# Ledger of designs, part 2: miniprotein binders against Protein ANTHESIS PROMOTING FACTOR 1 (APRF1)

Target 1, 330 residues: Protein ANTHESIS PROMOTING FACTOR 1 (APRF1), of Arabidopsis thaliana (Mouse-ear cress) (q9lyk6)
Amino acid sequence: MSLTELDDGLVRRMAMGAVFSDFGGKIHSVGFHRTDDLLVTSSEDDSLRLFDIANAKQLKITYHKKHGTDRVCFTHHPSSLICSSRYNLESTGESLRYLSMYDNRILRYFKGHKDRVVSLCMSPINDSFMSGSLDRSVRLWDLRVNACQGILHLRGRPAVAYDQQGLVFAIAMEGGAVKLFDSRCYDKGPFDTFLVGGDTAEVNDIKFSNDGKSMLLTTTNNNIYVLDAYRGEKKCGFSLEPSQGTPIEATFTPDGKYVLSGSGDGTLHAWNIENPSEVARWENNIGVVSCLKWAPRRAMFVAASTVLTFWIPNDGESPAPADPPTDQQQ

## First folded at step 14 (miniprotein)

Design w7 (from v8 with P13K K15D V72I)
Fold by OpenDDE base, last read:
Structure w7 (fold): chain B 330 residues (1-330), chain A 81 residues (1-81)
Amino acid sequence: as target 1 above (330 residues)
Amino acid sequence: SEKEIRITIKVPKEDAQEVLRKILELAEKYGAEVWIEFEDGKVIIYITVYGSEEAIERFIEELEKLAKEEGIELEVERHEE
């Protein structure tokens, strides 16, 4: 189905189409390849898993018991990933790895972070990538070079994202502050700063919409904010149920018209952000959804907890809402 | 001097789950990396171990013992760097 077909009706028709339950724990991170029909997962069992999303098939697994697995993303190459480590960070400094799923090897270690990487983002246009860590730093990297290209020292938990043009990156910090940087001149500091008023919670995640018009912030208190990416004004906001230490992830649809998120009660929600309203709610038996992303080129999203689920449009006619019983006034 | 070895193991699909469990336990002990591919009727397991010569020898010995205990014919390819 073409991305041009995303409307409220289509979103409401989304249903679980595939389930993968062979994970040895919580899924920490999911990532799509930008162009190929591939998904990668990272889980508590210290594994990365590669999936064909077109055929709903697991392709490959890799276990990294020494380093563990935490955040994961694709590079531009469909067989190459960046993964952050969970273990031995202080002793090895090997907080980030570039690995080939084709060659079955680690290609490069990126040393420098002194604590857990909590945010990881690949540039959409080049071999640069960025990481945010609990060490209160953001580091800029190049896949081709072991040495860190740049360091930004921040306050609080960093969340990082590139825009789709790769010209701007955003860093979200404590107190709802979002700083915007020119990717070519980040050493000069941020060119703009947005404040989400009224929320002092740390930002767990930040994303740009594909059109670059909107930013999506998810706080540790399970508040979601959609901001204008140019003005920093709040377009809309949603509050979800608390999840007591399990961070939730919100995602845009590829067209930037909808936001989806999990909740602390195990439900999934979808909102239209052009006319802010909830368009769908799903009850799930998979627990709190900690990872949620829409596929870049498909009418599909994935929702993950300890189980990975693929959601696709149900071809069945949504049962027409039962007409309210016409009270025949006799 | 620390060395790296890469071992490729082919396991019948029916035995793969149990073999993999034991390989992962062994991998954890030695800090090895494990890569798993799926073929028709087979699972291919790639193991990378980094350590001293003595540690590598012990790993190989434990792996061979495991293969014998499971009654699985393992196709093992070794690459030393």
Scores: ipSAE 0.728, ipTM 0.907, lowest interface PAE 0.4, mean pLDDT 90
Fold by OpenDDE base, look of step 14:
Structure w7 (fold): chain B 330 residues (1-330), chain A 81 residues (1-81)
Amino acid sequence: as target 1 above (330 residues)
Amino acid sequence: SEKEIRITIKVPKEDAQEVLRKILELAEKYGAEVWIEFEDGKVIIYITVYGSEEAIERFIEELEKLAKEEGIELEVERHEE
């Protein structure tokens, strides 16, 4: 099915098709490859997992007990990842790693952050990537160079995102401030600044829609704001149940027409943003969903807690049998 | 000078769960990285261990002991950075 055919009916037909429950803890981050049918997860068990989303199959696992795993994203290469560290940050400064799932090795360490990376994104057009950290900095990197290419100091918890054209990146920070930068001349400062008024909560995440016309801002109070990316005006907003200590991720659909989010009550929600209304609500038995992304080229989204779930349209075809849970020996 | 050693282990699928558990425990003790590939009828485990020569030798000794106990084959590749 062409991504062009997302309608309210299709969104309502989304159902859980595959379940992976063999995680040793909470899933911190999920990422799709841009073109290939691949998904990566990062979890509390210090593992990265690679999945074939076309066949709902786990392909590879890697454990990093020394550094741990936190934020993860694909590079342009389908076997190469960027992963942030959880451990030994102060002693090693090795807050980010570039790794090959093909070569089974770490290719490079990126040193500079003094605290946990809480936001990570790859440029869609080149080998640049950006990280935001609890050290109140955003760092710009190149996969080819160990040295940091740029640093921006900010206030509060940062969230960072590139637009899909790689021309603009956004930094969201405390007070609901969103700053837009030209990726080619970010050293000149932001070319625009928006303030989302009325919410005093810290920013959890920021994303661009694929068309670059909208931004999705989420707060730690589980408020969702869809902003005009050019004017900074609020197009619509949604409020969800609070989740104590668990940030909830929201996502656009690839067409930018819908927003999906988890809630503190364990439900999933979908909204039409062109005509602001809730179009679907799902009960799930996996708890609070902390990671939620729509696949770039499929009628599919993933929802993750301590369990990873794939959601696809219920077309009456039986979901491919989930791999049987590895028998927990009694 | 810190050394790096890479080790490949092939495990039959039937024994993989128990072997993986033991390998992960050992890897955690030494701060090793573990990479796991799934093939038909087998699991391939790649281990990268970092440390002093003495620490690496101890790790290899413990791994060889584990391999002997579980009846698995070990391939060791040494890389000096």
Scores: ipSAE 0.759, ipTM 0.916, lowest interface PAE 0.4, mean pLDDT 90
Fold by ESMFold2, last read:
Structure w7 (fold): chain B 330 residues (1-330), chain A 81 residues (1-81)
Amino acid sequence: as target 1 above (330 residues)
Amino acid sequence: SEKEIRITIKVPKEDAQEVLRKILELAEKYGAEVWIEFEDGKVIIYITVYGSEEAIERFIEELEKLAKEEGIELEVERHEE
């Protein structure tokens, strides 16, 4: 099955398959490798876990008791990750770690942030990455050197994203502003600014679609906005039920034609954004989903709370209810 | 000054859950990294801890006690930085 086969019918047929319920707390972040069939999770239990998504199997688990785990993403290498720290930042400055699952060690610390990193984005084309922190800064880094390559100061909780080519990055900040920067000369300031007016909630997350046409914004009050990526005009917007202190995540499908999201009432939703309409709505049995991502090369998405679930097209039946976490461990 | 020690432990799958639980309790006390690989019939555990010479020696003593109680072997490598 190819990305050109992703249509309303297939999206509607998505159903829960594999379930992993042995996490010792909430899952904070999930991320796919761009090309390999790999998924990584970070969790309140201080773990990073690596999964084979083709076979729905946990490949590896690590625990980081000094700093915990918060945001996580792959680098371009399938064995290496960037992970943000949850605690002991003030005493060490060790806010970000570059680590190897092949070598079973930390390769580099990226020091500088004074508070939790809340947004993390790897460049799609090189070894650069960005981190946004509650210390009201965005820092730019290169995996090959320890020193921070650049710092941008702003107001509020930053959300950061590279576009699909890595030539442009976006920063969302307090007041509904989204600013676009040239990745090579960001010190000249933004070359464009959008305003998503009328919404007082902070933008929690930004994503660019893989086709380069759209930008997806999710707010802390569970509002979702789809904008034209470079002109900033709103294509559509959706309001979901609020959740207790934990914003939902929304995701594009790989072709950029659909958006999926959780909701504070525990439902999952999918919309066609070329012809704006809701094409699917699912009840789920793992509570409010706070991590949700569609795999880059498969008709598959993951939805997570304290439990990680894999969703795949169903050729005839609804999946059975997920096992409770304690049953899996007994 | 801060030192680093790395330890490798191999555990039969039958024993791994309880051994890992005890290792994680010790890791919490010392702020250690614990890396886990799954093999046929075995679990491989890599432990890295950073600290003063005194903290490292204490960790080694506690881990050696655990290893003797569980009948497992340790491979220990100390880094001098």
Scores: ipSAE 0.613, ipTM 0.866, lowest interface PAE 1.5, mean pLDDT 86
Fold by OpenDDE base, last read:
Structure w7 (fold): chain B 330 residues (1-330), chain A 81 residues (1-81)
Amino acid sequence: as target 1 above (330 residues)
Amino acid sequence: SEKEIRITIKVPKEDAQEVLRKILELAEKYGAEVWIEFEDGKVIIYITVYGSEEAIERFIEELEKLAKEEGIELEVERHEE
């Protein structure tokens, strides 16, 4: 089935279709599998949860009280995850784990980070993955080897992402600097550097669009920037309400035409980035949305706070926007 | 030498919430990992515990006591690394 191109009408029709409230705290991270209809969550209750997104069903839960859970992503295998730790980092050095949801076991520990992992990204093409930490380092890993493959020492809070081809990765740093690296020759330093002028806030998150044409930056001040991935030029930018202590997440749609984000006031927003304008706004009664991702192959996004929500197109007629009151010339 | 023990517990869905609460409390005490799978009318709980032989035996004793109190069958698989 061709991914039906999203249009403004479809985005406006998105509505909450499912709610999961059985979390013992804030959801820290969400991740989709690339091909299978699976979602994973990580929460403050030290659990990972696996969901079937096609049927809106929870499949599995795992609790890791010794290490806790923080950032999570799928590997290429639908039952295998990478998860970062919250506890015992200094004593054990076990900052990252590779685990099987099928075998119910930890497969490997990745040691090296000295502080909390704040960014985690799987390569789209191989078993390599990258992590950024508050220890001011980015580490490159291979799922097959417990030894770190490479280390980049940086300034500030790192945010890491691969492009869809897995050839380039980006590191966003303090001061609006985005450094681009060749994944095969990262030891030579960045091949390009983009500067987002006028914003001194730290970058919380960086993402590439699936088409590789755009990059999405989210700052700690809840500013969102869409950049040209080749030129580094700002295509558009949005400012959202502040959220004290809770970073918001922004996401591309699979087609790269829209950006969605939470706000400090608990609202959700969608923008068309081709013609920069707000297309939709939703009031949510779930608090500040800290995790927000669009599903890779569905007209669906998830929004998470202390609860997890699934959003799908409503089949009902969206009420036509009320016609502006015709000024009756009396 | 640290050992690993894996334990499987099958619980009726109606009893699963209370049993799981108690298992999670025990798991926290011993640093065990808990995996929960949902089947039709049942919850399957997998527990993995790491530690010294003495620590593992204490964990098993507490778990067996819990299983007896809740009327649950316990299957224990021991793997030594």
Scores: ipSAE 0.752, ipTM 0.917, lowest interface PAE 0.4, mean pLDDT 90

Design w7 (from v8 with P13K K15D V72I)
Fold by OpenDDE base, last read:
Structure w7 (fold): chain B 330 residues (1-330), chain A 81 residues (1-81)
Amino acid sequence: as target 1 above (330 residues)
Amino acid sequence: SEKEIRITIKVPKEDAQEVLRKILELAEKYGAEVWIEFEDGKVIIYITVYGSEEAIERFIEELEKLAKEEGIELEVERHEE
């Protein structure tokens, strides 16, 4: 299916199509495979779940009670995941693991972080990945090697992301600073630094748009910023309701034209970035959405709290926007 | 020397919830990993345990007891790294 060009009308027609409620707690992280119609979730019950998004079917569950589960992402292989740990971090240093959902085993442990991993991303072009931790470090890894390939010491809570070309990665840190690194020579330090003025909150999440033109920052105070990835200028920003310790996640659409986010009031929002305006708002009965991602190759997004929901275009006529109350001029 | 064992359990769908609960409790005690697949009419549970020979033997004994109580079959594979 050709990625139907997303327009405001299509975004407004998004509706909940599937619901999965069999979770033993909050969902911490969701990840799509880049090419295959697969989704993985990580939840508070120390489990990872694999889903077929084409058929809205749960495929597999794995429980990791010793290490727990926190951040999760796919590798390039559709059956292989990277997952961060919640437990025994100080004693074991086993903060990250590479696992096969096909072989039913852990393939490798990545030791080095001294505290919880709060950000995890896979390189789009090779077997490298990065992690940011509360230990105030970013570590660079290779799936093939247990040893850490590089360490960057930072201030505050790090959030990390690769661009879609895998040439640049960004680290967001305390004080609204975003540092850009060349992935091939990151030891030389950042080649650029952007400052998001006026917000002192830590950054929970950073993403690049697929076209590499924009960055999306989500702060701990539920402010969202869209930045020009080359100039670092703020294109737009949105403020959402506080979520009292539950971080919200914002996401780009695959075309980079829209941003979606949850809010502390349980609502979902969509904005057009080209002409900054809210294009859709949904009331959600699942509570605060902590995980929100658009599928790489589908007109679909997922929203997760203690429940996982799939959103797809409703084929029915969008209910006509309620006609503005006709001012009956008496 | 730490060893790895892998165990496969096939459970009828109707019994899977209770069996899985008990398996997860046992797995937590031994730090085992549990993998669950769904087939038509059955649930397949894979368990991976890492530990000393003594710990593995105790785990197997407790699991065999559980399997007998629940009327399920166990397939045990031993892998030495």
Scores: ipSAE 0.737, ipTM 0.912, lowest interface PAE 0.4, mean pLDDT 90
Fold by OpenDDE base, fold request of step 15:
Order: sequence, then structure tokens, then C-alpha cells
Structure w7 (fold): chain B 330 residues (1-330), chain A 81 residues (1-81)
Amino acid sequence: as target 1 above (330 residues)
Amino acid sequence: SEKEIRITIKVPKEDAQEVLRKILELAEKYGAEVWIEFEDGKVIIYITVYGSEEAIERFIEELEKLAKEEGIELEVERHEE
């Protein structure tokens, strides 16, 4: 299916199409596979769940009571995941795991982090991945090798992301600083540093748009910033209601034209970032949405709290936009 | 020397919720990993346990007891790495 061109009308027509409620707690992380119609979730019940997003079906669940589950992402293989641990980090050092949902096994442990992994991302072009931890480090890994490939010592809580080309990665840190690195020569330090002026909060999450032109920052105080990825200039920013320690996640649409986010009041918001304006608001009965991602190849997003929801365009005839009252020039 | 065992359990869908609850409690006690697949009319549960020989034997005994109480079949595969 051709990615239907997203417009304001389509975004406004997004509605909840499926609900999954069989979670033993909060969902911490969600991830899409890049090409296949698959979603993975990680939840407080120490489980990973695999979903078919085309048919809205749960395919598999795995419980990891020893390690717990925290951040999760797909590898390039549709049956293989990377998952971070919540428990026994100090004793085992097993902060990251590579696992097969086909073989029902852990394939590899990646040891080195001394504290919780708070950010995890896979390279779009190879078997490399990065993790950021509360130990104030970012580590670079290869799925094929147990040993850490690189380490960056930082200040504060790191958030990490690759660009879509896999040539650049960004690290967001305390004080609103975003550092850009060349993935091939990151040992030389950042080639650029951006500062988000006026916000000293830690960055909870960072993402690149698919076109690589924009970065999306979500702060711990629920401010969202869209930055120019080359200049570091703020294109727009949005402030959401506080969520009392529950981090929110913002997401780009695949075309990079819209940003969606949850709020501390339990609402969902969508903004057009080309002409900065709110285009949609949804009342959500699932509480504060901590995980929110748009599907890579579908007119679909997921919103997760203690429940998982799938959102798709409502096929109902969009009520014709009420014609703006023609100011009858008398 | 730590050993690994893998166990497969097939549970009718009707009984799966209660059986799974008990398996997860046991898995937590022994630090086991549990994988669940859904098939028509049944749930397949794969369990991986790491530990000493003594710990593994205790786990198997408790699992066999549970299986007997719930009327389910167990397939135990021992992998010596």
C-alpha cells in the first residue's frame, strides 16, 4: 500500500481501531520493525510482546523475570530483538540482550553498562546499535560481537538516535545540548553541538525525521522541540501538561510533516510542523501515554500506557469542514 | 558448572491462564525465561532455565508436580553446553 500522503484531514480522522489490555503494568517501550508489519512492546510485567499490526493480533509473549524488560527495539531481522534489563545489573552486568523470538532464546548478552539503559537505537544500515545509560555513558555495539565497540562518557541522562542514513548519530544531554557525531569517526568527538535555549531540562528522547532534516526532542518537563538537523535552529516547540514523572514520547509521521505526542492530562495531540499549529486533539481514556510511535509504512500510530492502542484512519466520511462562516460583507 | 534446560508445555486454551500464572511464579523463583506461542485451541509454553544441576532438578520436580496437578504434558529437553 502506498503510504497515503498525510494531510491535516487524514491526521484528524485518526481513531482508535484496536485495544490490548492484557498487560500487567505500564508499557515502557514500543518498537516497529522497519519493513515488516510487526510491533514489539516492553512492559512492567517483565514481558515482551510481538504483534502483527496488519491484523491487530498478538503473536508471541516472553517473560524475563530475572532481568526484566525495559527498552526494546527490532534488529533488521523480524524475529530478533534487542532488549535492556531492569534487574540484576550490578551483579550480572547483563544490561542488554539480543534475543530470537523464533528460536525462543537469548542469543547474546552485551555487558558494560553499570546502570539502567534509558535509550536504545539500531543503526538503519548495519548491525550496529547504541545504548545510553544512567551511568552517563553511551555505548556502541555490534550484534555479532559481545565486546563493546565504543564508549562515550557524557554528563547527565543520554538520549541517542541515528539519522536515517546511519551516517550521523545524535546524543542529547543535560542543559538542552545535542551533540552530533559522525558514525565512522565518533572518537574524534562531536562535529556539531546544538543548544536548545531556554530549557535546562534533561532530554528524555531524541529522534530524526525520515528525511534527516529535522530532530525531535522531548524533555522531561514535557516540552517538545523540533530542530533543524543541520543548523540546530528551533523550528517550533510545544509545551504539554506535566505528567508527574511519567515520561511522554513524541513521534514524527513518516513524512516528517507532523508531530504527535501525549500529555499529562491524558490527551493526544498532533501538530503540523511546516505551519506550526495543532491539527488534532484526542481525548484518550487510557491515561498518560508514555509510548507513541507512528508505523514506518502505514497510516497508523500506536499509543501505549497500561494498555496498547492502535490508531488508524476512520473510513467514515470526514464531515465536510464546516465552511468558515462567509462573512457576508454587508 | 551452570547448565541449561529447555522445557515445552502444551496447554489447552481454556486452562492456559491459570497454568501460565503458576508457571510464571515458578519461573520467577528460579530465574527462568518463558516464551509463549498461541495456536488454535492451545498455548505452547517454552521455558529455559539456567543453573546448577541441583537447582535444575528442583525446578523440574516442581514443574512436574504442577503439570500433574493441572493435567498437562511436559516435554523436557536437556542441553548440556
Scores: ipSAE 0.730, ipTM 0.909, lowest interface PAE 0.4, mean pLDDT 90
Fold by ESMFold2, look of step 14:
Structure w7 (fold): chain B 330 residues (1-330), chain A 81 residues (1-81)
Amino acid sequence: as target 1 above (330 residues)
Amino acid sequence: SEKEIRITIKVPKEDAQEVLRKILELAEKYGAEVWIEFEDGKVIIYITVYGSEEAIERFIEELEKLAKEEGIELEVERHEE
């Protein structure tokens, strides 16, 4: 039941299982609930969809025609979500929504961002969350109140992430700068700033490994960097085929030993980052994968484009031997 | 002066795809929310729309016309901001 250590063999055996093809457009975002076996998707078709990942079953679908759907994540409650708006931002100011799939309603609007939210992260320890916007700000919020709790101004496209213990958060910005903050007293400013030298592309995403020792960055020009989380030194990096208008996503495995990523040519890749080598490559025909996440508590990951796929280990049938051995017993 | 209304409909599962398509076209025009629950043999559709009183009345009229054409029953709940 616990998934504490993966090996190269298990990663290589990952294969496509369930497929969901009824989306009316590209999937923008996927997110797992931290503990329950639930997945949520947001899509160009303006839907939010909730899935039971243990049984590979769509539980619920909603459509939001006023605002659309863009970024999505769970809160701590398995039926509650935060979703960013794609439409009608300038007319309403309603850039973020807190909503209940149980009550089938919007619980709260968070107003303030002047442009699209491109990064969204829920605190792992409390009801705080962060949003990064093309308006060149990062805002900090509390689910319990409408008012923005804090605002950080920066250059370019922000990406935000909490570490898994919720003690530190990171903000990446233009020029490869990454700022680290104490989440308890971010008003004192960042306690460190790193430069990811040699890459000036905007960061799409930041993730921390579960042990907090590594940070995973992806860029708009499809570079992936694994950094030491507190010193900022690059441990390794990978360059992937470019994808026009479709940023790739990369993900750690839960043990932090592997990174998976999509590519602009539609392939999926897996690397061992402790002994750097590519351990798996999968060719598939769902197009460029824009969303890729490994489940927090299962040997399972999801890959999405206009199609959502669940990937699980395949211990299936072995090919028949060409010349059976003479020692065979029956 | 924006108002809110919620409407609940139940549709047999075999008819739900076509009904939902028409509801989503109407929802696009009015910026509505459409929430869907699956039950044994049926689909429950909750529709929430915000707008002026005139826009909401027009939405209800169009939805009632659709409901009459499809033989479905509506439950209307009127809520203020």
Scores: ipSAE 0.647, ipTM 0.879, lowest interface PAE 1.4, mean pLDDT 85
Fold by ESMFold2, fold request of step 15:
Structure w7 (fold): chain B 330 residues (1-330), chain A 81 residues (1-81)
Amino acid sequence: as target 1 above (330 residues)
Amino acid sequence: SEKEIRITIKVPKEDAQEVLRKILELAEKYGAEVWIEFEDGKVIIYITVYGSEEAIERFIEELEKLAKEEGIELEVERHEE
């Protein structure tokens, strides 16, 4: 699939389109399939819901009353998901489930974590995935086998991400530390470590850009940092209004040129990171947005709270272009 | 050993909201998984329960009571895990 070409004008024209408001609570997590036009949500109402992005239609709902739903992502197969559990972990150890939306069943449980999974990432190239848990570990798994493939111990709450090629993964942890690992020999330890956000910044989310050049970090005090992916040098940063216990999410556009984020005041923001500037700011009526992701192959993003909204370009009146350079006149 | 049942329910779309609400209340009691598909004019509900033989029998009894009250038909399929 070709990248969607984006420019400042298209980003400014993004507007709320479809709205889904029949969730019975907060949406905990959203995820796009890497290649197909599909979105999955997890929610406080114990549902996993599958959406057709192209037609803005709910395709399927499942309810998981034993364990609830928390973090969710697609595997490479468009009907298969990995989902973390919210309930009944201590009694069962069933912290992660591999399930089929086509076969309507749980395919496998991945046991080992002793506390809630708070970060989940599927490898872009194979059937491996990572989970970060409040038990202060990151575990590496293979969909094909029950046994955990590797364990990394760390401080605090982990956030995990694979780079776009799957050759490197990053773990963000307490104190603003980001550690980079070689995916094939992570048992040798990290090959690099960076600190970001000063002494009080706690990183709660990390993403790599699709072009492989940048990392995006979100902190618990709602700062956004864009770093060079492998040197760790800060390219730019943005500060947003604090949120009381509600995490915000930030996302790259597919071309890696823009970053979007929620804010504690309920607004949405977009910045051009090649020429750092805020290109758009949106008021919205769904409260603090805790899930925000741009689709991999479309000019479309989703923003969620207790309501799921699809945002697409509006071809109405665009903001006036920037003034032309001042004529040479004095 | 843990036992499994799978139950299929087909409900007209007009009636599905109330039926699903009652099924979800029952599912919470037994820790069931509920899978929902949409078909022309109908909603198909798949229910999977894992549990002891006694828990499964009680679930079936309660679901059959619901089915009689709502005028719906059940298809029950038993499997071992």
Scores: ipSAE 0.546, ipTM 0.845, lowest interface PAE 1.8, mean pLDDT 85

